# Designs tried in a protein design chat: VHH binders against Uncharacterized protein MJ0119. Part 17

Target 1, 224 residues: Uncharacterized protein MJ0119, of Methanocaldococcus jannaschii (q57583)
Amino acid sequence: MDSWNMKGSKMVDVNEITKYLPGFNCGACGYKRCDLFAEALLNKDVKLEDCPFLLRERFKENYEKLKEILKIKGKIKKEEKYIGVIDGYEADFLLKPLPNECSCRETLLIMDKKELKVGDYIRYRPLGCPIPHFAKIIDEYHGFYIIHVVGPSHRITGEKIEYKDVGIAIVVAFEGIVEGKVPEVGKTVKFIPKHCMMQKVHSGVVVQVEGKRVYIEGIDLKVF
Short names: E, the ipSAE of ESMFold2; O, the ipSAE of OpenDDE; V2, 0.75 times the mean of E and O plus 0.25 times the DockQ between their complexes.

## First folded at step 9 (VHH; framework vhh_8cml_1)

Design t23 (from t14 with K99R; at its last look DockQ between E and O 0.58; V2 from the best seeds 0.00; counts 0 for: pae E 5.1 > 2)
Fold by ESMFold2, look of step 9:
Structure t23 (fold): chain B 224 residues (1-224), chain A 123 residues (1-123)
Amino acid sequence: as target 1 above (224 residues)
Amino acid sequence: EVQLVESGGGLVQPGGSLRLSCAASGFTFSSYAMGWFRQAPGQEREFVALISRSGGYTDYSDSAKGRFTISRDNAKNTVYLQMNSLKPEDTGVYFCAARYGTWYRSPKEYDYWGQGTQVTVSS
């Protein structure tokens, strides 16, 4: 869905809105991903308050900034620079979810033992990130778990979802679609996952590329 | 030799049901995610449903949600598609596909394909 042009030479677009959303990709607003919610906000299909987390004190600054941005309602094409909001570092590209998926795929090594199955919902804290995450396990490989980040909502499906608390987990890989220049296999890259709440620059080594789809390992969340 | 053989297609009235089966051989079935895709005359192949290696995760196209159910039996090397409330728009050739490892929606990700089974929804 493309952003509409606005009179007045405004700079706002979907990416600018997404930067200030909580980034949990929880679905509580009716959209699987926060960037889809941002598109809906720009198109006036939803209210800002439909994201329940923006109403919390923690996100008061984000909420007020989004109110200002939405009143501007304009866009101007700009240079493709990917700067981390929290850390100020320049990334090589943004990493987007695969088509029709709610987040980039992450592969977890879970620190504490627990009986886990594909389809389970978990609550975890990524080693190197202070923010608890919520996820659905979408596959398993030799004790590693592939997940979609779904945010901290317990009510995403219209029913109460019970999350298994697995404590600390290490994010060992990301998979997604490159927005920007596609990297070469073997390169160390810096990237921002679109679903990252803190908009932190991550680093890792590209181990597979197929078109714009990349698989990145050696992930460092305490980066640069 | 890898083979995927679909069966269970046929002519059905609108609102009817069909159960498609796909028998797999020549590979370790439990290591593969499975999908169903369909192709209407003169159109490109489109995603219908998928199921993870273990069967614990399923996903559906918007048109299939609520009407179709994918399942698998790893002991029988078979994946199924239960199709209820069929509509004329569901008419087409249905293909079973297999992908080593994790699931994806895109047909380009799948390693092996069956020859397909015809499903026709008409009076």
Scores: ipSAE 0.220, ipTM 0.668, lowest interface PAE 5.1, mean pLDDT 81
Fold by OpenDDE, look of step 9:
Structure t23 (fold): chain B 224 residues (1-224), chain A 123 residues (1-123)
Amino acid sequence: as target 1 above (224 residues)
Amino acid sequence: EVQLVESGGGLVQPGGSLRLSCAASGFTFSSYAMGWFRQAPGQEREFVALISRSGGYTDYSDSAKGRFTISRDNAKNTVYLQMNSLKPEDTGVYFCAARYGTWYRSPKEYDYWGQGTQVTVSS
């Protein structure tokens, strides 16, 4: 029952700060990119005065706006670094389930299609993952199966759920809600699915973005 | 022309039952997930129930669970909502909605909407 305290504190987004920066990415402040400087500002690692261009008359208004934004002690929620537990890699964001769903949606390529129907429970091992998974098929789309990862049958309401063993399945896509910075379509990303038992960093390409909902394809468990 | 036409609404006493129907036309019904939504006066439209294209998966709001049942007949291009043990809080306009492909709970994800049918639960 983790009480997500929705307190609406206006997270001053790095992006909002970056909009008021010169955008030259010149390195004069010690950072190669203005967005990195913006992060440093939020972390109070640097001062606005460390950017020589912000002190120029041309950027005076931007300087004043940034001062106001930074004075608003909004708890700079320290950009929660998303770190994989097993691999120690940093992810770009956490991928959470869609509202009121038990896990992220995974799209599977299943070779053993014998008698699978929407609503069936399956046991499978994802290609590249050493852990057997249990899932419910929630839909079929263009020959792919969309699933929710569910707990072992003994954890579900005491009902003996019969699982069909389908062997190795290939995870071709993830869908969920981004916690963190929303990526752009076409970008290669690193992410941690919230329901991942190992909290491992995954990689893929963002194919669709709707608000905070993202669809990621080309899933790889190898992160370089 | 795409049409969704709801029927079966009306006035019922608390504890009563209604069966809503939604007749679809103008699109390939079996390719669409279907949903029921409702809107009370002065409130936002809220999710009630959904059903996958094949009918193999169903989902309900917390309020609807155990009382409502969604079903579909693809041969008749119709989706149903059986509502039992109705409460005054269930009063509102009930809308049928269709989405191409997979299902979502969010109303913004749906492509087509009916005009709605009034359900009133009152003593």
Scores: ipSAE 0.720, ipTM 0.887, lowest interface PAE 0.6, mean pLDDT 89
ESMFold2 (binder alone), look of step 9: mean pLDDT 89; pTM 0.896

Design t24 (from t14 with D59E; at its last look DockQ between E and O 0.60; V2 from the best seeds 0.00; counts 0 for: pae E 7.1 > 2)
Fold by OpenDDE, look of step 9:
Formats: C-alpha cells, sequence, structure tokens
Structure t24 (fold): chain B 224 residues (1-224), chain A 123 residues (1-123)
C-alpha cells in the first residue's frame, strides 16, 4: 500500500524501488544487494546508471519507471532505521503500545503466583533481562498474565503502590502496533518495544497480524 | 441465540444520573470482556468503558473518567454502567458489546453488540 504523507505526497520506500531493479544481487553497482542499491538511490548516493543492467534493453521500461519515481520530489522518508541503544543491532520495526495504552502488552508466565488477581501490581524480572520491572496485570488468559509495564515512574510521583514480588517471569509474547513495515504471519522478526528501558532489540515469531497490530511469540532477548 | 439487551436509558437533566444495564444470553458470559460504547447523531461510535472478564480491570474514556463506573455480575450475566454528573455532550445511543477473551478499546474487536439504548441529557 502506497503510504501518503500528511501533505498527500506519495512516499516512495526502498521496497518500491527494489521491485523495479534487476534483482540479481550481483554487486556490479558496488552493493551486494539490490535493496541496498535502492536505499542508496533514495539517498542520492548513487545514480540509476550505476547499475549496468538497468541500461540494457531488457530493463528499459524499469529504468524509465524508476526515473519517474525518483523525480517525484516526494520526501523520500528515509526508512527510519530502528537501532537498539544497548546492543547496536538493527530491528525490523518499533513496537508501540495499542492506542491509549501505556505500554505494549506483555504476556507473562509467572511461576510464583502468590494469589495474583487481575488488577494487581507486580514486581518481576524478565528472564534474560537484568532490570526489575513493575507492571499491572490487565488480564489473565489460560494461565498466562497480560500486563502493562508501568515502570519505576511511580517512585518519582510518590504514589504508594503495593507490588507483589513474583521473582523471575518469562515473557512469552508481545502485542502492539508496528511502526515500520508490517511483517507477515510466521516470520521471525527483530523489534524494539517502545517501553523497553534499555531499548534493546528483541526477537520472536509473528503469530497474528491485524492491520498494524501484531502478536509476537517465542520472545528472546538474544539476537542472532 | 446470542443476545445483548440494554436498558436504563432515558431523558435526564444536566447533572443527573442514569444506570444502564445490559443482560447477556446465548454465550458464556464470564469468558467475555464487556464494553460500553456510544454514538451521537452524525458521529462515529466511540469507546466509553470496558471491564475484563473477571471484573478486576476497568478502563474509561477521558470523558467518562471520574463520572462513570462500569461493573459486572457474572452470576447474573449482566454488565452495568453507572453514569453520574451527566452532560449534554453525553447524549447518544449507548451500546453494550462483548469480546471473547482479552479486552480492547477498538469497537472492531468486539464480537457481539446490543441494539442500544437512548440516553438524552437536556435541560
Amino acid sequence: as target 1 above (224 residues)
Amino acid sequence: EVQLVESGGGLVQPGGSLRLSCAASGFTFSSYAMGWFRQAPGQEREFVALISRSGGYTEYSDSAKGRFTISRDNAKNTVYLQMNSLKPEDTGVYFCAAKYGTWYRSPKEYDYWGQGTQVTVSS
């Protein structure tokens, strides 16, 4: 779907340019992949003529189409690269909260249930994360707890909230709104939850997509 | 057959109160999050309040906060909306909705809808 900016100008993305490139990934233009060349074109770092295959008769129509696309002074939204702050890894997208929610939804497996109820506040450390988290249980489903991270911000506001300490919890899923390219179901993805205090790249598998809303399972803090 | 039947609407003066009820049948009520939505003439349906399956979590629109209270009785298969300090801007058709499993604010996520009850706030 063609993204339009607020001014009604057609936004050209790297994927649109890549569709008209030869797709050989041959390196003749100095880039190992055509999508990298496409990015360079959008950045005006290279010219169409730097691809020797685009100058061939077979790709003449593609060349002309690309010329037209690149003439459209639309602010080529530089695909915003999502880079983890701590790890320096590149993520596929930023995961934002659902509308009017304070954080992405996390689904937790909690071993120490200490008579937990929906509406309770908990302190937990996610498996693989060195930082203790504070969260509100917003729902329970099939033995899993769905939470919002409320952060340590309550300590700043002086609000006395009682938290149940549940120890280590396993994050089994994230749910939120994608900022960036919406992934396909079944795809392994790297993402940064917006509420992540470390802005660390997470990985998982997309199991559900509804518009820009995604549900990601098999959460790992390790990025390979 | 799945049914949601709203009641309790009517005409009230500004500053007045109403209590809406929604009686559910034809599905396992305790397995559904419940919500209230409203639609004014010429406007889109908007979120008012929701309550989780257990009733342990509630959420309100900015307009409803501090004035409205959502509650449920799973033994009676009923969800309620207590509306206090009503304003002319609260005028509209109020709809009860049910969502299997986890709650959302978006109306498109809800599975079942009532026919609505008219609330009119006027001097």
Scores: ipSAE 0.809, ipTM 0.922, lowest interface PAE 0.5, mean pLDDT 89
Fold by ESMFold2, look of step 9:
Structure t24 (fold): chain B 224 residues (1-224), chain A 123 residues (1-123)
Amino acid sequence: as target 1 above (224 residues)
Amino acid sequence: EVQLVESGGGLVQPGGSLRLSCAASGFTFSSYAMGWFRQAPGQEREFVALISRSGGYTEYSDSAKGRFTISRDNAKNTVYLQMNSLKPEDTGVYFCAAKYGTWYRSPKEYDYWGQGTQVTVSS
């Protein structure tokens, strides 16, 4: 650890690095979440190439942008506003995973009648998002499935995971830790889930708050 | 009245095994996620293992992975922790805990706690 490495960690924001990472939270780089990998990049503990997605043609521009950012010697940034990358809208806060979890929890309504159980890996397209998502079911409640968003890890990690294709699913709730001003129960909020591949502003109604942990229902992928 | 009663602790030599049991009463067991936590002398209580309501999802601390197995029997209202290849650092009081609904790793989220059972691993 050179002195530049420590000063480099102070000169850029983890969120700025995470913005250009693939966002799959797949664990292939040695970190279960991409924001943890971004922090490790700032600390010079890993190389960009340790994320195997960044070596793919699909992420060539991201890789080059990240090389630029990591060489920046600018002053320390602290982002207090949360602006969606795709839509340019302002969110009230960022929603982060619960401690030691790889993504915010999403609750899905899955209309396909396939047999699903806790522990299954699924592929789905969220209604309102054109990008297929990959997830692990971590719990079930009254026909709803609670999931962690994961990457397509079978090709990246060498672990062969068979994903059940459930087609279109409705994301009915998010749960996570607020980065920003903690909202009141009953309020309509705009937020960005940290794991969102497109960094899109979501909206919903807060139905439970415990400290900084919030549970948000009535999810809309468009802002009002 | 809600009760969680742990049993199966004791003194073992390194490399030995113990099977902890936690008998639950006073609530609908199948509606609760269950966890095992431990508190070593002079340390804070730490997560060891958890199991979802149905038993279909389990999770372990880094120190427990590969050595410990959590399971549950909803017909008997009991959760178990099979501990193999025990090491001196596993020494502590082991607590069973219940959380209504989905599982969490943080002990602050759990609604009910047992009194604990002592596990001592010494050579």
Scores: ipSAE 0.037, ipTM 0.540, lowest interface PAE 7.1, mean pLDDT 81
ESMFold2 (binder alone), look of step 9: mean pLDDT 88; pTM 0.889

Design t25 (from t14 with S54T; at its last look DockQ between E and O 0.74; V2 from the best seeds 0.00; counts 0 for: pae E 5.1 > 2)
Fold by ESMFold2, look of step 9:
Structure t25 (fold): chain B 224 residues (1-224), chain A 123 residues (1-123)
Amino acid sequence: as target 1 above (224 residues)
Amino acid sequence: EVQLVESGGGLVQPGGSLRLSCAASGFTFSSYAMGWFRQAPGQEREFVALISRTGGYTDYSDSAKGRFTISRDNAKNTVYLQMNSLKPEDTGVYFCAAKYGTWYRSPKEYDYWGQGTQVTVSS
């Protein structure tokens, strides 16, 4: 309950204030959007009268409601954050495996792919990541390999498995399930694959969305 | 006209075996991953087995693993399900399904479905 220094105090969040503001997003109060003004009201950085429209007769009821709301001590309600452990950058969401799969799917470009086939186990280093990965090839198309990231022998049956070392591979896509805000197709996103050993923020462009499943291309391990 | 036609179902005693076949036509079979799903009366369709476009990757539900084997013959446009050590819990209508491109476990991803073949396991 209050174990995380949350004492259960009554909260007035920014959404409650925003609903009674005029909603014009006009900037006359010094803030480009009315929700930013609402946040400033909670922080006591501005006064209600800084919005010139609240002083108009048409908004008299809104003004009185806001006066009533703001006399209550409130805290800003904050959205959940996804922060990369190793890099400290904020991501838009976590990317989880598809149901009953052991990792997000990665699509790899492997320069020398002779004698690679679906079902093979490989060792590769993603371009831009210093950590070698171990993977199973689960499909192939158009000169690319789709893989599951697997662990060393402890994640596989008790028999010895030969991992083919393919050196540096380019990760061209990720596929998985969004935990967080689901993006729209065409948007550049920052995300953390749940099985990333470094918990590093990745970036890319969403090219397909179905419910919470997303397919992301243009992968860059350097966040910009 | 796309068609998937299942065959090989029937009545079998517990511990017995059946081989299901699914003949495909109307699409480039080797471009499709194939799956078998089953449905008992009043239940949702559930995943049984899948096989990648080339046959190099297969996957099974927990209940099928070790007892069932999926295979495909791209020259004959046919996918098979060998079912051994059958149990009463395996009773249901078995559907063949096709998915363009890579495989998925979820039935919602599949593009084409057969009409199903009944499998009944009873003493």
Scores: ipSAE 0.203, ipTM 0.652, lowest interface PAE 5.1, mean pLDDT 81
Fold by OpenDDE, look of step 9:
Structure t25 (fold): chain B 224 residues (1-224), chain A 123 residues (1-123)
Amino acid sequence: as target 1 above (224 residues)
Amino acid sequence: EVQLVESGGGLVQPGGSLRLSCAASGFTFSSYAMGWFRQAPGQEREFVALISRTGGYTDYSDSAKGRFTISRDNAKNTVYLQMNSLKPEDTGVYFCAAKYGTWYRSPKEYDYWGQGTQVTVSS
């Protein structure tokens, strides 16, 4: 679907350009993949003529189409690269909260259940994360707890919130809205949760997609 | 057969109060998050309030906050909406909805719907 910017200009993405390229990934243009060449075209780092195959009779129509697409001064939304602040890794997308929610939903495995109930506030450290988190339990499902990260207690306006310290918790899933390209179910992805204090790249497997809403499992803070 | 039956609607003056009830049958009530939605004439159905399966979590639209209270009695298979300080803008058909498992604000996520009850706020 052609994305339009707020001004009604057609946004051309790398994928649209790549469709008209030869797709040989031959490196003749100096790029190992045609999608990288497409990105360079959008950035005006290269010219169409730098691809020797586009100049062939077989690709004449593609060449003309690409010329037309690239003439459309539409602000090539530079695919916003999502880069982790701490690790410097590139993520596939940013994961935003569901509408009107304060954070992405995290599903936790908690070992020290200390009579936890939905509605309780907890202090925990995610396995693999050095930072203690404060969260509200918003639901319980099949022994897992779904939480919102609410930040440090001092950010919570005026009410003395009592937090239950549950120690180390394992983050088993994230749920949120994708900013960027929506992944396919079954795909391993790298993402940055918007509420992540370190803006660290996370990894996982997409197990459900509904529009831009995704559910990601097998969460790892390591990037492979 | 799954049924959600709303009651408690009616005509009330601005500043008045109503208590809506929704009686559920035909499914395991305690396994479902419950929500209230409303639809004014010519408008889309909009979120009003929701409550988690155990009642430990509640959420409200900005318009409902501070005025409305959602509650549930799982022993009675009933969800309630106490509406105080009603305004003409609150006029519409109020629907009860059920969602298996976790809650969402989006109406498309809900599995079952009632027929609705009319609420009219007018001087």
Scores: ipSAE 0.838, ipTM 0.932, lowest interface PAE 0.5, mean pLDDT 89
ESMFold2 (binder alone), look of step 9: mean pLDDT 89; pTM 0.894

## First folded at step 10 (VHH; framework vhh_8cml_1)

Design t26 (from t21 with S106W; at its last look DockQ between E and O 0.52; V2 from the best seeds 0.00; counts 0 for: pae E 5.7 > 2)
Fold by ESMFold2, look of step 10:
Structure t26 (fold): chain B 224 residues (1-224), chain A 123 residues (1-123)
Amino acid sequence: as target 1 above (224 residues)
Amino acid sequence: EVQLVESGGGLVQPGGSLRLSCAASGFTFSSYAMGWFRQAPGQEREFVALISRSGGYTDYSDSAKGRFTISRDNAKNTVYLQMNSLKPEDTGVYFCAAKYGTWYYWPKEYDYWGQGTQVTVSS
């Protein structure tokens, strides 16, 4: 199994930028080393002109080369917009399933209790979404159900599967892998779950982060 | 002290069957998802099979699907792996692992590990 960490790709980009910085490690830009300044440039935390030596005539060629490099990387970054197909809203990131899973994990609060157990297939309508969903319960915790959103298995496998109709359910949490900038814990975020057929922007509060894996609660399908 | 003790490994001919057992002690077994992982020499541990706390959800690696069956007996604190139609590629050390709460595919998520049992598929 592969790691979720993309540090190798990020380090190559930092090294490319660092090659063209003056290399004095002087701290005048607010960073102790030029490679830290290079990382800050990639993150858009500083401007290229914050290095006072790049404005000197002797570094004019370096400055122009860095502008070209950062333009390319900025263009790539700017083109990574995540726009909801149905609602047209911009999301902060796409939320992907955990590796080898068919959807993000969702935690449901089921409004009309039925006799449910782990392994059951359910049909439900998420509160705030007009489209009925189908899911498999993969775990249960203190009256909450953790599920994978699936299509009707009959359409895919031809198997006869009994879906328990549970009516309206509230999606109270998502767990998945961030595609995009990883948010801080406590931040309110907008995201699109990759498995969402409507590509609708969701919002919520990040309560746990581990690498690119996030757990988001306070889910709302209405976004401002 | 937490212990996971695998048994049932050994030498078997291609096409044969083997049943692995993993006896657990020192923790509340029914609160843990269980997994089987295998490791060939010089390789990292790879996912083979998993089972949820209740036993109601199971999943398998592509190579195991259709041939292997994971099950658990919470009264005996034991998880099993029935391995049918064994192939030389199944050779390796098989590890039982326990994860508090929900299951995951990644070895790094698991809290407790057994010492492993050798499975060798050879003519």
Scores: ipSAE 0.178, ipTM 0.604, lowest interface PAE 5.7, mean pLDDT 81
Fold by OpenDDE, look of step 10:
Structure t26 (fold): chain B 224 residues (1-224), chain A 123 residues (1-123)
Amino acid sequence: as target 1 above (224 residues)
Amino acid sequence: EVQLVESGGGLVQPGGSLRLSCAASGFTFSSYAMGWFRQAPGQEREFVALISRSGGYTDYSDSAKGRFTISRDNAKNTVYLQMNSLKPEDTGVYFCAAKYGTWYYWPKEYDYWGQGTQVTVSS
């Protein structure tokens, strides 16, 4: 589907270019994948002629089509690939914190019997994550805790913060700003929270979208 | 009817203090995060302070940090803004706002607004 920018200009994306490339992923152009070459084309880092296959008679029509596409003075949407560092999976988008917030908002189910209050600092290990996290409770709603991931030190005063160890917590939701293509409500998505120390791909279902702000539930660290 | 009524504004000298109050009615106050915003002449409304429903979490604009304190009394359906060490740049109309559920920094997220109270800091 042809995507139009807000100004009514045809947006050329990496996928559209990749469609007309040979798709051999042979590395002959210096890139391991044709989609990477497509990105380079959009960035004007390379020329069509740098793909030896596009110069062949078999791909003559593709070459001409690509020339036409690349002549379109439209805003080339660089499809940035979001790759998990640990898992190597591709995410649909990066989830950034809401403006002026230090991390994405996570909603936690905490089963520990300790009394928790809004404003408390907690130490926990998310279910499915091997790394302990430190967070500040910023709100409580219907038994769930909304948190910001924080460092082990008080960011404002540098004072030692006492963390309540609550053990394993279940992350049930994320809220943040999408970097990339904004998903539709009801869609299952893969995303990387910007504050994730492992930059691991997460999965969930988009339950709310407002502009670039999304709320994602059914969080799973298992991504297929 | 939902109502937010600000009070406590006025004229004060630089370095002075004011305590703003916002009395809420017509909604379940304890279910709403509260915020203070201000608008100077010719400027957009800007965030000053917020407080969670329980009062356990507060935050401030950079300008307000260290000088202003937001608090609430859910039993009185009132939110307060203690403003110390006031500066001329603090001059503006201060608005109380209510957000159902979790707080945000964005004015557009707030459900209800007061009419505002004028704060003027001048020598």
Scores: ipSAE 0.868, ipTM 0.947, lowest interface PAE 0.5, mean pLDDT 89
ESMFold2 (binder alone), look of step 10: mean pLDDT 89; pTM 0.896

Design t27 (from t21 with S106F K108R; at its last look DockQ between E and O 0.41; V2 from the best seeds 0.00; counts 0 for: pae E 5.1 > 2)
Fold by OpenDDE, look of step 10:
Structure t27 (fold): chain B 224 residues (1-224), chain A 123 residues (1-123)
Amino acid sequence: as target 1 above (224 residues)
Amino acid sequence: EVQLVESGGGLVQPGGSLRLSCAASGFTFSSYAMGWFRQAPGQEREFVALISRSGGYTDYSDSAKGRFTISRDNAKNTVYLQMNSLKPEDTGVYFCAAKYGTWYYFPREYDYWGQGTQVTVSS
């Protein structure tokens, strides 16, 4: 789909360029993936001729089409790639906190029998995450706890925060603002929560979209 | 019918105090996060304070922090805003708002609004 910018100019995106590339992901152009080469093309870091396959008769039409696309003086939307630091996986987008919030909202299933209330601070380890987390409960809904991840810095400010250790918690949902392409409802997505200490790629299903705000459920730290 | 009725506004000198009340009716009060917003003349409505359904979580605008306190009584279907150390810049119409479920800072997320109460801080 042709994307138009707010000024009505045709935006050339990486996907549109990639569509006309050979798609071999062969590395012959110096890039491991054609989409990376497409990005480089948009950035004018490379030329079409740097792809040896585009110069072949088989791709002559594609070459000409790409020439036309790249002549369009439109604002090239640089698709930013989001790569997990630990896993090296590519995410669809970065999930940022809601405005004025310190972290994305996480919904937790906590099985610990300790009495918890809104406003409590908790220590937990998310299922599938190797590191302990610290959070503040900001709400409770139908037995689930909504939390903000709070950094260890709260320990530094001298406020004696008492954390309740609740053991392993299951992250069941994320809510935040999308940085990148906004997904459609019902789509399975990979994302990196901005507050994730490991910057690990997460997966889930988008169940709600409002502007750039998304609610993602079925959270998994496994990425395929 | 859903109704939010603010009260407690008025004229006060700088450094003075007011306590606003918002009486809710027509909906399950305990299921709603509550917020206070204000609108000064010629300005957009801005966030002042919020409180979770249970009252366990509260937050304030930077301007309100340390001076204002939001509280609620679910048994009385009422939310309060204690305003201390009032300043002329606090002048405006104060609105009570209700949000089903979890609170937000965004006014557009709130489901119900009161008519507002005027707060004027002037020497």
Scores: ipSAE 0.850, ipTM 0.941, lowest interface PAE 0.5, mean pLDDT 89
Fold by ESMFold2, look of step 10:
Structure t27 (fold): chain B 224 residues (1-224), chain A 123 residues (1-123)
Amino acid sequence: as target 1 above (224 residues)
Amino acid sequence: EVQLVESGGGLVQPGGSLRLSCAASGFTFSSYAMGWFRQAPGQEREFVALISRSGGYTDYSDSAKGRFTISRDNAKNTVYLQMNSLKPEDTGVYFCAAKYGTWYYFPREYDYWGQGTQVTVSS
């Protein structure tokens, strides 16, 4: 009975999970739509509790049914350590992208004043990292550029993207979602951004916290 | 006296089009990212479209992509949502929202909300 259903195994699909989700498509769980969240649940990429509305009394029956369907058997595993692969330092937490975003947000100081605008694609090398990065400018703040780190688009989509090469840029801030113990404002923290190719531990000072969302400034990039 | 006033809603047949407008006052419009959200009866508000302060970045819900276009006119302090190829599932109250600084997908991130305009796509 532990490994087998008396009626035989049943196929669980995204539609069955979505049926019991609140259906608000609000993005609070990190996904634009509830069916995307349902797919992430099946892949074990998220927890049921990442949907804040499932925790409300109105959805108590839905939550219990979803636990049964997903065969949740116990408390979520405590993540013991976050160790940088390249540098071997222990981080306080993993930093994940904001909901529905492809990477953590980074804020760049770009000294080479080309004509840059929101929406542009850039190629840059972060000061302190030997690996060139590709990014899309998603906003601008007081002369700094807020970006999503992207891959070279032509390898993934076949679409040609014209990247402006801005040379060395300084990463001055990160914004993302904490996986691990949420820090207090004012603390110096060590973290690994989920999109970091080298799994390098970063450090900085937490300047804003809202729930699991943090904004970290004073970034120190260590490179092996 | 912050105000966001939506207009342009109404009743249309499936396949029809509407252009929603949201007139903003009481704040520096060009410093705010703007979003459109919608709400069916008994449901929470859901993301439809967003636009950065400059208009250089836009994004849409999967249901809106290819059919809806968000735009803004900072000289008129107005954000627009052009809705084409409307479907019954688009029915709901559409809200304009403003967020100081950068855009976000989460409704709770937005500082100001309009009263909403009804869009009904006929059965």
Scores: ipSAE 0.238, ipTM 0.674, lowest interface PAE 5.1, mean pLDDT 80
ESMFold2 (binder alone), look of step 10: mean pLDDT 89; pTM 0.900

